# VH-VL binders against q0atu2, part 81

Target 1, 119 residues: q0atu2
Amino acid sequence: MLDKKARIRTSREYRNVFEKGKRLSGRFLIIYYVENALDNNRFGFITNKKIGMAVIRNRIKRQLRAIVREYQGQVKNKHDIVLVARAGIGKSSFEGMEKDYIAIMKKAGLFARNANKID
Below, E stands for the ipSAE of ESMFold2; O stands for the ipSAE of OpenDDE; V2 stands for 0.75 times the mean of E and O plus 0.25 times the DockQ between their complexes.

## First folded at step 3 (VH-VL)

Design va30 (framework fv_ivicentamab_arm2; at its last look DockQ between E and O 0.25; V2 from the best seeds 0.00; counts 0 for: pae O 6.9 > 2)
Fold by ESMFold2-Fast, scan of step 3:
Structure va30 (fold): chain C 119 residues (1-119), chain A 119 residues (1-119), chain B 110 residues (1-110)
Amino acid sequence: as target 1 above (119 residues)
Amino acid sequence: EVQLVESGGGLVQPGGSLRLSCAASGFTFSSYDMNWVRQAPGKGLEWVSIIYSGGYTDYASWAKGRFTISRDNSKNTLYLQMNSLRAEDTAVYYCARGLSEPGYSFDLWGQGTLVTVSS
Amino acid sequence: AYDMTQSPSTLSASVGDRVTITCQASQSIDSWLAWYQQKPGKAPKLLIHEASSLESGVPSRFKGSGSGTEFTLTISSLQPDDFATYYCQQYDSYSYPELTFGGGTKVEIK
């Protein structure tokens, strides 16, 4: 699970990212992102009803948090990042969501050098 | 008019270096992932490298350590620095724009610039 | 590795013929495949992305189909402008790219 300080929790914080942030879309994910004044990154997750039933939305949200946690060390510090799942994500595999996340983060310039190294 | 124009190709001796340029016009260059793709005379297409809109880079395994992709968004220009050139690097080098989100099919190509590695 | 095998390497056809080119991936690439057309001395032109999505300005006689490991490009009624070399390209490996092209299929006059 992500630490509490690494989560975007309030509606005000989400609004700030949507209003002031940049937007990039991938195959299954959209990210909104903006620099923050903190020493750490914060992540938000949105899965809306277009994705499917609650059980599917909860699985997707859990899987996205796992992906973000796995790559947390590669993300450039001082960003608030909101992941919005697209309608088609319910048909994606875990690996498909992971690939999309990595590609979007690279495109956004949010990954540090060597982010794709595997130990 | 939307276009890409390569330059910098020429004859170079084995072990030499060469820098290719690609001038973009007619679109928002900074928003696109940009690629180099090469084609040896009479042979097929071979992907070389990508630079994402956010500045991250990836390379074909054979290109790592010898080739460096870079961009200057203020000049709408893409570069490929090629070092330690070998006879098998002889090819037409194409600048190619990644189709948006995700950018790994190529919807716009330059005319190509010929690099000949020979004594 | 994502080996892309394209067949046939050369195909002879007449104007009006139905032409089919096949592309096989060594492992599943879902629908992450593009098709290109290249004429001598020219840069490639994107025809189809995501296996079946026609690019703007590409004639409707071009059709892409398939998913997983086998893909086809079909030209339903070959025109003089269609004599060219065609390439497939996978981009399933886009997160850690090793983008690969097929070997090409030259469509020449019979």
Scores: ipSAE 0.177, ipTM 0.749, lowest interface PAE 4.5, mean pLDDT 87
Fold by ESMFold2, look of step 4:
Structure va30 (fold): chain C 119 residues (1-119), chain A 119 residues (1-119), chain B 110 residues (1-110)
Amino acid sequence: as target 1 above (119 residues)
Amino acid sequence: EVQLVESGGGLVQPGGSLRLSCAASGFTFSSYDMNWVRQAPGKGLEWVSIIYSGGYTDYASWAKGRFTISRDNSKNTLYLQMNSLRAEDTAVYYCARGLSEPGYSFDLWGQGTLVTVSS
Amino acid sequence: AYDMTQSPSTLSASVGDRVTITCQASQSIDSWLAWYQQKPGKAPKLLIHEASSLESGVPSRFKGSGSGTEFTLTISSLQPDDFATYYCQQYDSYSYPELTFGGGTKVEIK
């Protein structure tokens, strides 16, 4: 589970990432990211009502958190990173979301080169 | 000025190949999903392919294996390599910028380039 | 992926008329629908995304509505510039093989 200091918490913090950050997208995800002034990363997740019913949105959010947690040790520090669910994500598998996350994070240059788990 | 300009269309014999280009200007090309959409004479719009800013590509089932979408972010250019062309591929080909978040609608279009496949 | 049925295929109207175009999806697409305008010899222009969200610079006489399987584009007072072909486009399903456009509705001078 991501701890308190690794979470983007306020509307202002989210807005900063959207307005000043870079964005990259895949089949199921859009990832916004910007350097922060901290020594750690922070993650945010957006699954708005248009994605589906609450039970579906909560499942997607839990799956995305699990993916981020699995790879967080490989992410370069000092970034605020927001994952936004795209239309159609509710029909995706966990594996599909995971592959999408890895591809986007590699393209963003946010994975450390020394990580063996990054294929 | 925000603009997309296609080029590379022309007359090609069946079985031939052609490469289309789309030059982008006035926006951060590397942050956007880019698409090809075609329109046969007197017909409606037909989606061909997408390349996501995060690295994945997707194709219409009829294009898969014959067409290859690619991009060069350093040159702000989108490409479509078309192989094994058939008469039914005769169309105006548009490049289109994807409106990210939350969907795949197309907010910017080029003028189109005509591809004619004829013996 | 999903079939989109637009109706009518052609529509004859006068300046000032209220014009209504419908789009039916074969399965629910929630609100993941866009509307485009296309004039002869020109590229399509995005009017509306997410069923009802008007694009910047699009006149307020254009209104999108609907959700699920039935969607409507309404032009409240047709202007000379509005004689064109209109397409709906679904983007709810992001699975193999493709995004889908409706067949189009040509709005002509009566």
Scores: ipSAE 0.348, ipTM 0.778, lowest interface PAE 2.8, mean pLDDT 86
Fold by OpenDDE, look of step 4:
Structure va30 (fold): chain C 119 residues (1-119), chain A 119 residues (1-119), chain B 110 residues (1-110)
Amino acid sequence: as target 1 above (119 residues)
Amino acid sequence: EVQLVESGGGLVQPGGSLRLSCAASGFTFSSYDMNWVRQAPGKGLEWVSIIYSGGYTDYASWAKGRFTISRDNSKNTLYLQMNSLRAEDTAVYYCARGLSEPGYSFDLWGQGTLVTVSS
Amino acid sequence: AYDMTQSPSTLSASVGDRVTITCQASQSIDSWLAWYQQKPGKAPKLLIHEASSLESGVPSRFKGSGSGTEFTLTISSLQPDDFATYYCQQYDSYSYPELTFGGGTKVEIK
C-alpha cells in the first residue's frame, strides 16, 4: 500500500495541484503535477462515475496505486501528482494501464527516459 | 466572452514560411490544451498539432519537422510556425481548445484563418 | 495513424426523417469519440463527447451511441437547422498521441 505520506488527501491539496500544476493526457490517464516543498512525492487518484460502477472505480484506484508504488523510486522528487482515470480505463488491461502511466510520466518529464516495466 | 481568434493567414509561395496566432480570452488559457486543426477547401477536418497545458507538444505524422506549435501563456496566445509550405497545406487553420475529461474533444473553436500556398 | 471511416459520405434526407451516421475506427477506442456539426463557412461545433454525452444546449434529437470500433450518430427527427456536415473524432495517446477526424458526412436536403 502507498505510504500515507505519499498521498494527497485533502481537497485543498488537490485544488492546489489543479490550479497551479501542469496537465498532460495519456490514453487512459490524465496527470496533473506540480512541484511541492516536501522531500517526497505525493500522489492523488481520481476516478469519476463515467468509468463505471463503484466496484470498477475502486478496482481502478487499486491498480493505479499499485502502479505508482511500483515505479515510485523512478519519479523525480518533490512533486504532487494527481492521476485522473479517463473513460475507457475500465476496459484496459493492467499492463496497458501501466504502459500508459510510464509513457505519460516520461512525456511529463517526471520519469526517467529509460524507465520501463521492471520484471 | 469565451473565444478564440486566429490571425496570420494569407498568401505564401511554396517553400515559404508563415506564423499563425490564436488569441484566447474569457478563460484561463494556461489551464487548457490547445490544438490546431486545418481544413482544405471543400475537404474534411485534419488535426495538425497539440500543445498540452503542461507544455508537451505533439504533431500529426505529416506535420512533424515542418510545423511547430507553441504558446505564450502570459499573452494568452497560441502559435503555429509553418515552414516549407506546400500547395497541399492550403487550408483554413483553426485553433481549438481541448477538453480532456471525461474524454477528449474540442469544445471551443476560433473562426479560422485562411492560408493559401500558391506560386 | 488511426483510421476513422465515416459512412455515408453524403446523405439526402427530408425534414422529419430519422438520420443515422456511422463512424468506424480501425482499432478500439473505447468510448473516446466525439461528434461535431459544421455549417458552411463556420467552425465546427461540438455536439457529443465520450460517444454518447450531449453537450450543453444540443437538442435531444441528437443521440450518440457505440463503443469499441463502431459508433453512430442519430438524429431522430431531422430539422431544417440540422442540414450540415458532421464529423466524428477520436483521440489516442497510448503509443503516440494522435487526433483523427472521420471523413465527414454531409447531410443535405432531399
Scores: ipSAE 0.018, ipTM 0.689, lowest interface PAE 6.9, mean pLDDT 89
ESMFold2 (binder alone), look of step 4: mean pLDDT 89; pTM 0.914

Design va31 (framework fv_ivicentamab_arm2)
Fold by ESMFold2-Fast, scan of step 3:
Formats: sequence, structure tokens, C-alpha cells
Structure va31 (fold): chain C 119 residues (1-119), chain A 119 residues (1-119), chain B 110 residues (1-110)
Amino acid sequence: as target 1 above (119 residues)
Amino acid sequence: EVQLVESGGGLVQPGGSLRLSCAASGFTFSSYWMNWVRQAPGKGLEWVSIIYSGGYTDYASWAKGRFTISRDNSKNTLYLQMNSLRAEDTAVYYCARGLSEPGYSFDLWGQGTLVTVSS
Amino acid sequence: AYDMTQSPSTLSASVGDRVTITCQASQSIDSWLAWYQQKPGKAPKLLIHEASSLESGVPSRFKGSGSGTEFTLTISSLQPDDFATYYCQQYDSYSYPELTFGGGTKVEIK
């Protein structure tokens, strides 16, 4: 679960992320992300009908929110991030979704990391 | 012209070190995931390492602890630092660009640079 | 790590022939498979990604198909430029990648 202030709630806000944001695909997840002008991060979640029936889609949404909440402290502040579940996510374990989330966020540069780049 | 040019290969003794470079031109280097892939003489392709646009890295299990991938976006250059070299590391090393989505197939390759590990 | 088995290792063909190369994964990789062409002394060239998506500039005679554990690259009418070694590559291990290539299939003149 995420606090109300940490959630993208309106269609206008979702549209903004999709139109202006960057996109990165993982194994089970796609993220769209853009910097915001707020003091906090906001997350959105999309599970389309290709994933399966409403019961499966609602389970996936709850599990993704739990994952996002667990790793909230590691996410760079001031971003709107939308997670879109891919069709295959319904067959994934919780661990599989968690690993994919971590990998995508690291690849996007949205997780904190040690700098080991040569100048 | 969109291209990648490797350099730094050569003859080195077992236990020695080499640093390979890959100069990128004709595209926005900082936006792409970059990889090293090797090929032993007369053998098949073997993935070595990836560095994501955000700077995070992953390695083949056999490369961890011996090889370090890095990038300098200001110079449009990718590096591979190879330590504790073994005869089995003899190969042509290719620099390869990952497709942005999902990024693990390689749409642009350099010409390769030969590394020979022998006494 | 996913084992990728490519067959045949070598095939002899004539210009105009239909050529089929098979790639099998040790477990399901969905559609996360790419095909490459490599000519002697040259770097590999990407032909197909996501099992069936043809790269820009690649001739339409190349076709990828399959999903799960069995994949096929077909060249519908072999041309002189097509004598090369072909490799499949899986990329179903995004989170902690161990990208794996098949052993290669050499297509040589009969």
C-alpha cells in the first residue's frame, strides 16, 4: 500500500507521464517516468485485460504496490513513475516481480548507487 | 555515420591486465545500454558485461571480480578493464549497443579487438 | 543459465533454397530471442529481435518465428549474401542477466 500523496490518481496525470516521460521495458514491467515539481515521488499502476481476469489484475496491482512501498526509500525524489504490467506478469512469482522492479529502477538510474565511473 | 571502434587489444601474459576502449560516434551515447561480447578464435559468441544508461552494471558469472565495465559519457567511450587474464580469455572482444527496449539485443557492433593471452 | 541448442551446426545449400535453422531453449524464454548473421572476419549483424521483429534494412526473405522453447529462422530464397554463420541469443534473464548465444549454424555453399 502507498499513501495517497504518493499515488498518481487522475487520467491527466497519467497522460502527462506517458507523453513527456522516458520509457524502459523489463521482463514483466514497463516503466514510464518523468521528473515532477513536487516534494515527493508519485506512482501509478496499469494492469490491462491482456494480463487476465479482474481477480488476477487486482492481485498484481496489490503486489506491485507492496514492492514499490518496500523500496520507496531508495528511489530518487521528485519523480512521477507509472508501472505497466506486461501480459506475462500473471505467471510470475512475487520474487520475480520484485527482481524485475529492482533491475528496471537501477537501469533507469532511479535507485541510489555508488559512483564507480571514471571521469 | 553511426559506429563503434574498439582498441586496446594485444598480446598479454597469463595473470596480466589489459584495458579495452570503445569509441562511439554518430548517436547519443549516454542514452544507450552498452555491452562487451567476445568470441574465441573459431568459436561462438559469449556475452561478457553490460553497463546501463544509468551507470549500473551486470556481468557474466565467470567475469565477476576480474572484469570491470565502465563508461565516460563526456568522451562517448566505453571501457573494459580486464585483470587476472587466463589463456581462456583469448578472443576478439566486441563493443555492442543494446536496443533501448528491452535493450538486450545488439543492433550495432564494433569491428572487434583481438586479445591474446599467451606466454 | 538457459542452455541454447542450435541445429544444425552446419548446412549446405544452393542459391534459391529455403533454409531453416532451429534454436531450442532449455526452458521457456517467451519471445526474448534475437537472431544474428556473421560473415567471416566481420562483426555480427542483428537480423531479428523479440523472436519475429525484423530489423530495418534486413531483407524480407528472413523470417523469425516461435515462442517459449522452440524458435526458427527461415530464409525463404537463399541469396549469395546469405552464406554466413547464424546465431540465436536469449535475453529472458533481465533482472540478473546471463545472456546466452546458441552454438551457431554455418550456412555454406553446396
Scores: ipSAE 0.007, ipTM 0.591, lowest interface PAE 9.9, mean pLDDT 85

Design va32 (framework fv_ivicentamab_arm2; at its last look DockQ between E and O 0.29; V2 from the best seeds 0.00; counts 0 for: pae E 6.3 > 2)
Fold by ESMFold2, look of step 4:
Structure va32 (fold): chain C 119 residues (1-119), chain A 119 residues (1-119), chain B 110 residues (1-110)
Amino acid sequence: as target 1 above (119 residues)
Amino acid sequence: EVQLVESGGGLVQPGGSLRLSCAASGFTLSSYAMNWVRQAPGKGLEWVSIIYEGGYTDYASWAKGRFTISRDNSKNTLYLQMNSLRAEDTAVYYCARGLSEPGYSFDLWGQGTLVTVSS
Amino acid sequence: AYDMTQSPSTLSASVGDRVTITCQASQSIDSWLAWYQQKPGKAPKLLIHEASSLESGVPSRFKGSGSGTEFTLTISSLQPDDFATYYCQQYDSYSYPELTFGGGTKVEIK
């Protein structure tokens, strides 16, 4: 379960992430992300009509929220992050979505662990 | 004019250390997931490690704790620090550029640098 | 983790032969499979991505096919430059954190 403070709630907040944020795609997910001026992260979830029936979209949202909740402690603070489900996500497993999320978050550098640098 | 050039290979004794370098030309390293892949004499290809676009790192289970991937963006150079070397680490080491979606295929390879671990 | 099983391990063929190499994944990887060619003393070269998409500059006699768990690389008429070792590699998001190559197929002159 995510706190209400950790949720992107308004159309304006979503639009800000889409217009100003960076985009990365995975097999099942697309993320958009941008730094925010808060002390915390906020997450948003989008499942559009192309995903499938309402029961499928609701299941996917629940699964994505569970995945985000499990890994939220590893996410660098001060980001607004929107997860957009791709049309093929209905064919995925929970494990598949989880691995896709981890891969994308590593690509984005949004997990707190960083690579070593020389200079 | 896009290329990768490895260097730093050579003969080392068991328990020794070696640092490999991979200089990139014609593209920005930090825009791609960069990888090390090795090949023991007469054997197949074996993935070693990755540094993602955002700087997060991952390793093959056998390399974790002994090898460290890093990069220096100001020098556009990828590194592999290898410690506690064993005879079984004898291989040609390639750096490889990963395409970012949905996972990583390798569209650009260096010519490799030979590491020989022998008494 | 995904296991990739490549067969045969060695193949003897003559110029002009039709050559087929098979790669099997332990779980479905949809079409996220690449094929590489490696000649002795040289780095691997990407031939095919996404199971069947030929890389620029690769001769049209190379054809990739398959999806799910079984994939093939076919050389319709083997040429002298095609004697090499071929590797498949899965790059599905399920490869996290380990990337897996097939064991290789060495194509030798009969």
Scores: ipSAE 0.048, ipTM 0.707, lowest interface PAE 6.3, mean pLDDT 86
Fold by OpenDDE, look of step 4:
Structure va32 (fold): chain C 119 residues (1-119), chain A 119 residues (1-119), chain B 110 residues (1-110)
Amino acid sequence: as target 1 above (119 residues)
Amino acid sequence: EVQLVESGGGLVQPGGSLRLSCAASGFTLSSYAMNWVRQAPGKGLEWVSIIYEGGYTDYASWAKGRFTISRDNSKNTLYLQMNSLRAEDTAVYYCARGLSEPGYSFDLWGQGTLVTVSS
Amino acid sequence: AYDMTQSPSTLSASVGDRVTITCQASQSIDSWLAWYQQKPGKAPKLLIHEASSLESGVPSRFKGSGSGTEFTLTISSLQPDDFATYYCQQYDSYSYPELTFGGGTKVEIK
């Protein structure tokens, strides 16, 4: 579980990211990201009904939080980042989600250099 | 019309340097992931480098340290700086645009520019 | 680094034939696989992305399938314009190099 300080929690915070942030799409994820005035990053997660039943949506959200937590130290500071799950993510493996997250974060320029999975 | 036009290829001696250019028209280069792909005479395609929308760069393992990808947004131009060139670097060098989303396949290619490394 | 093995290297076929080209990844790449067509002296042309998504303007006789480590490009009925070299290309964010092309398959006239 992400620390509370690392989470986007209010509708206003989400709206700010959507209105002022940049958008990029991966295979399973869309990210919205904007610089914040804090010393830490905050993450938000959105899973809509296109993903599937509530049980599936909650699973996906847990998996995405786990992925974000794992790579948290490799993300450039002072960003609000919202992850929106795309419809196909419900059929993806955890590894697939992780790879997509890494890829999309690189596209956004939010990862430090050589941010790859450590085998 | 959208297009990519490579330039800067030519004959260079081993150990020499060369900078390739790729001028984009009809679209904003920085809005896409841009790639360099090369093809040795009579051989297959080989990915060289990518610069993502956010400015993050990656390289093939063999290219790292000798090749540098960059872009000039004001000129809408992509570059490939090649140093310490070797005979095996002889190839047609293509610039290729990634799909807008997610951007990891290349839907637009230049005509290529030939680089010949020979003493 | 992930390896991409494309087979066969050369394929002889006639107009009207069903042609199948295979691309194997050393590890799972999910559906991060694209197919390209290249004719002599020309730049490659994107045919299919994300394993099965046909690019606009590409004839429906081209079909991409597969996921994980095994992928195929099928031409249901080979046309004269289809004689060319085909390449698969993968993207993987886990390892270097992140993008890799297969060795290519030359489809030539029998």
Scores: ipSAE 0.631, ipTM 0.892, lowest interface PAE 0.8, mean pLDDT 92
Fold by ESMFold2-Fast, scan of step 3:
Structure va32 (fold): chain C 119 residues (1-119), chain A 119 residues (1-119), chain B 110 residues (1-110)
Amino acid sequence: as target 1 above (119 residues)
Amino acid sequence: EVQLVESGGGLVQPGGSLRLSCAASGFTLSSYAMNWVRQAPGKGLEWVSIIYEGGYTDYASWAKGRFTISRDNSKNTLYLQMNSLRAEDTAVYYCARGLSEPGYSFDLWGQGTLVTVSS
Amino acid sequence: AYDMTQSPSTLSASVGDRVTITCQASQSIDSWLAWYQQKPGKAPKLLIHEASSLESGVPSRFKGSGSGTEFTLTISSLQPDDFATYYCQQYDSYSYPELTFGGGTKVEIK
C-alpha cells in the first residue's frame, strides 16, 4: 500500500501528467512522468479493460503498487508518475512486471544510477 | 522539417581521439532516445550507443570504456566522444532518433560522418 | 544480445518480381522488429516497425510479417527504386543491449 500523499487521485492531476509529461514504453508498462512542485513523488495506476476482467485488473493494480512501494526509495524526488498497464500484463509474472518497472524507470532517468537490485 | 546533421569526422591516428556532433532541428532531443550507429565501408549496420530520454546510457560491449555518448539539451546537440581509436573503428557514423516503444526503432537518421583510422 | 540472421545475403531480381527477405532471431522478440532500406551513399530509411506496421510514405508493395523468431519482408512487385540493401533490427526490451541489426540483404539487378 502506498501512503496517501504519494498517490495521484484527481482527474485534473492525471490530465496534467498526460498533457505535460514524457512517455516511455516497456514490455508490460507505459509510464507518463513530469516534475512536480511538491516535496514528494506521486504515483497513479491505470488498468484498462483490454487487460481482462476486474479480478485480474485488481490483482495487477495491487502488484504494481507493491512494486512501486518496494522501489520508492530509488526514485528521484518531485515527480508525478502514471503507470499504465499494457494489454499483455495479465500474462506476466510478478517478477516480469518488476523487471519491466526497473528497466523503464532507469531509462526514464527516474532511478538513481547506482540502483541495480535484480541480478 | 525535422533533421539531424553530423559533423566532426575525419582522419585520425590509431590511439587518437575524436568527438562527433549531431545537431538536431525541428524537434527537441530531450524528448527522445538518441543513438549512434556505424557502418564500416562495404559492411552492415552496427549499433554503438544510446542515450535514453532520462539520460541513462548504454553501449555496445566493444565501445564500453572507449566511447561516451552525451547531449547538450540547451544546444539541441548529441555527441560521441571516441577515445583509443583503432583501425576497426573506421566507419561512417550516423546519429539516429529512437521512437519509444518497448524498445526503439529509428525513424530519423542523419547523413553520416566518415571517421578514418589508419592501420 | 540476440543474434539476428538475414537470408539471403544477396539476391538478384528483375523489375516486377516478388522478392522475400527473411530475418531470424536467436530468441523470441515477439513483434519488436523493424525493417530498413539503404541505398548506396545514403542513410538507412525506416520502412516498417513492430514487424508489420508500414511507415507513412512507404509504398504498399512493401509488407512485413511474422512474430516470435521468424520474420519476412516482401516486395510484391519490385520497382527500379527498390534495388537497395535491406536490414532488419530487433528492439526487444529484454535483450541486452536491446538493439541488434541483421547482416543485411542486397537486392541487385539480375
Scores: ipSAE 0.046, ipTM 0.687, lowest interface PAE 5.9, mean pLDDT 86
ESMFold2 (binder alone), look of step 4: mean pLDDT 90; pTM 0.935

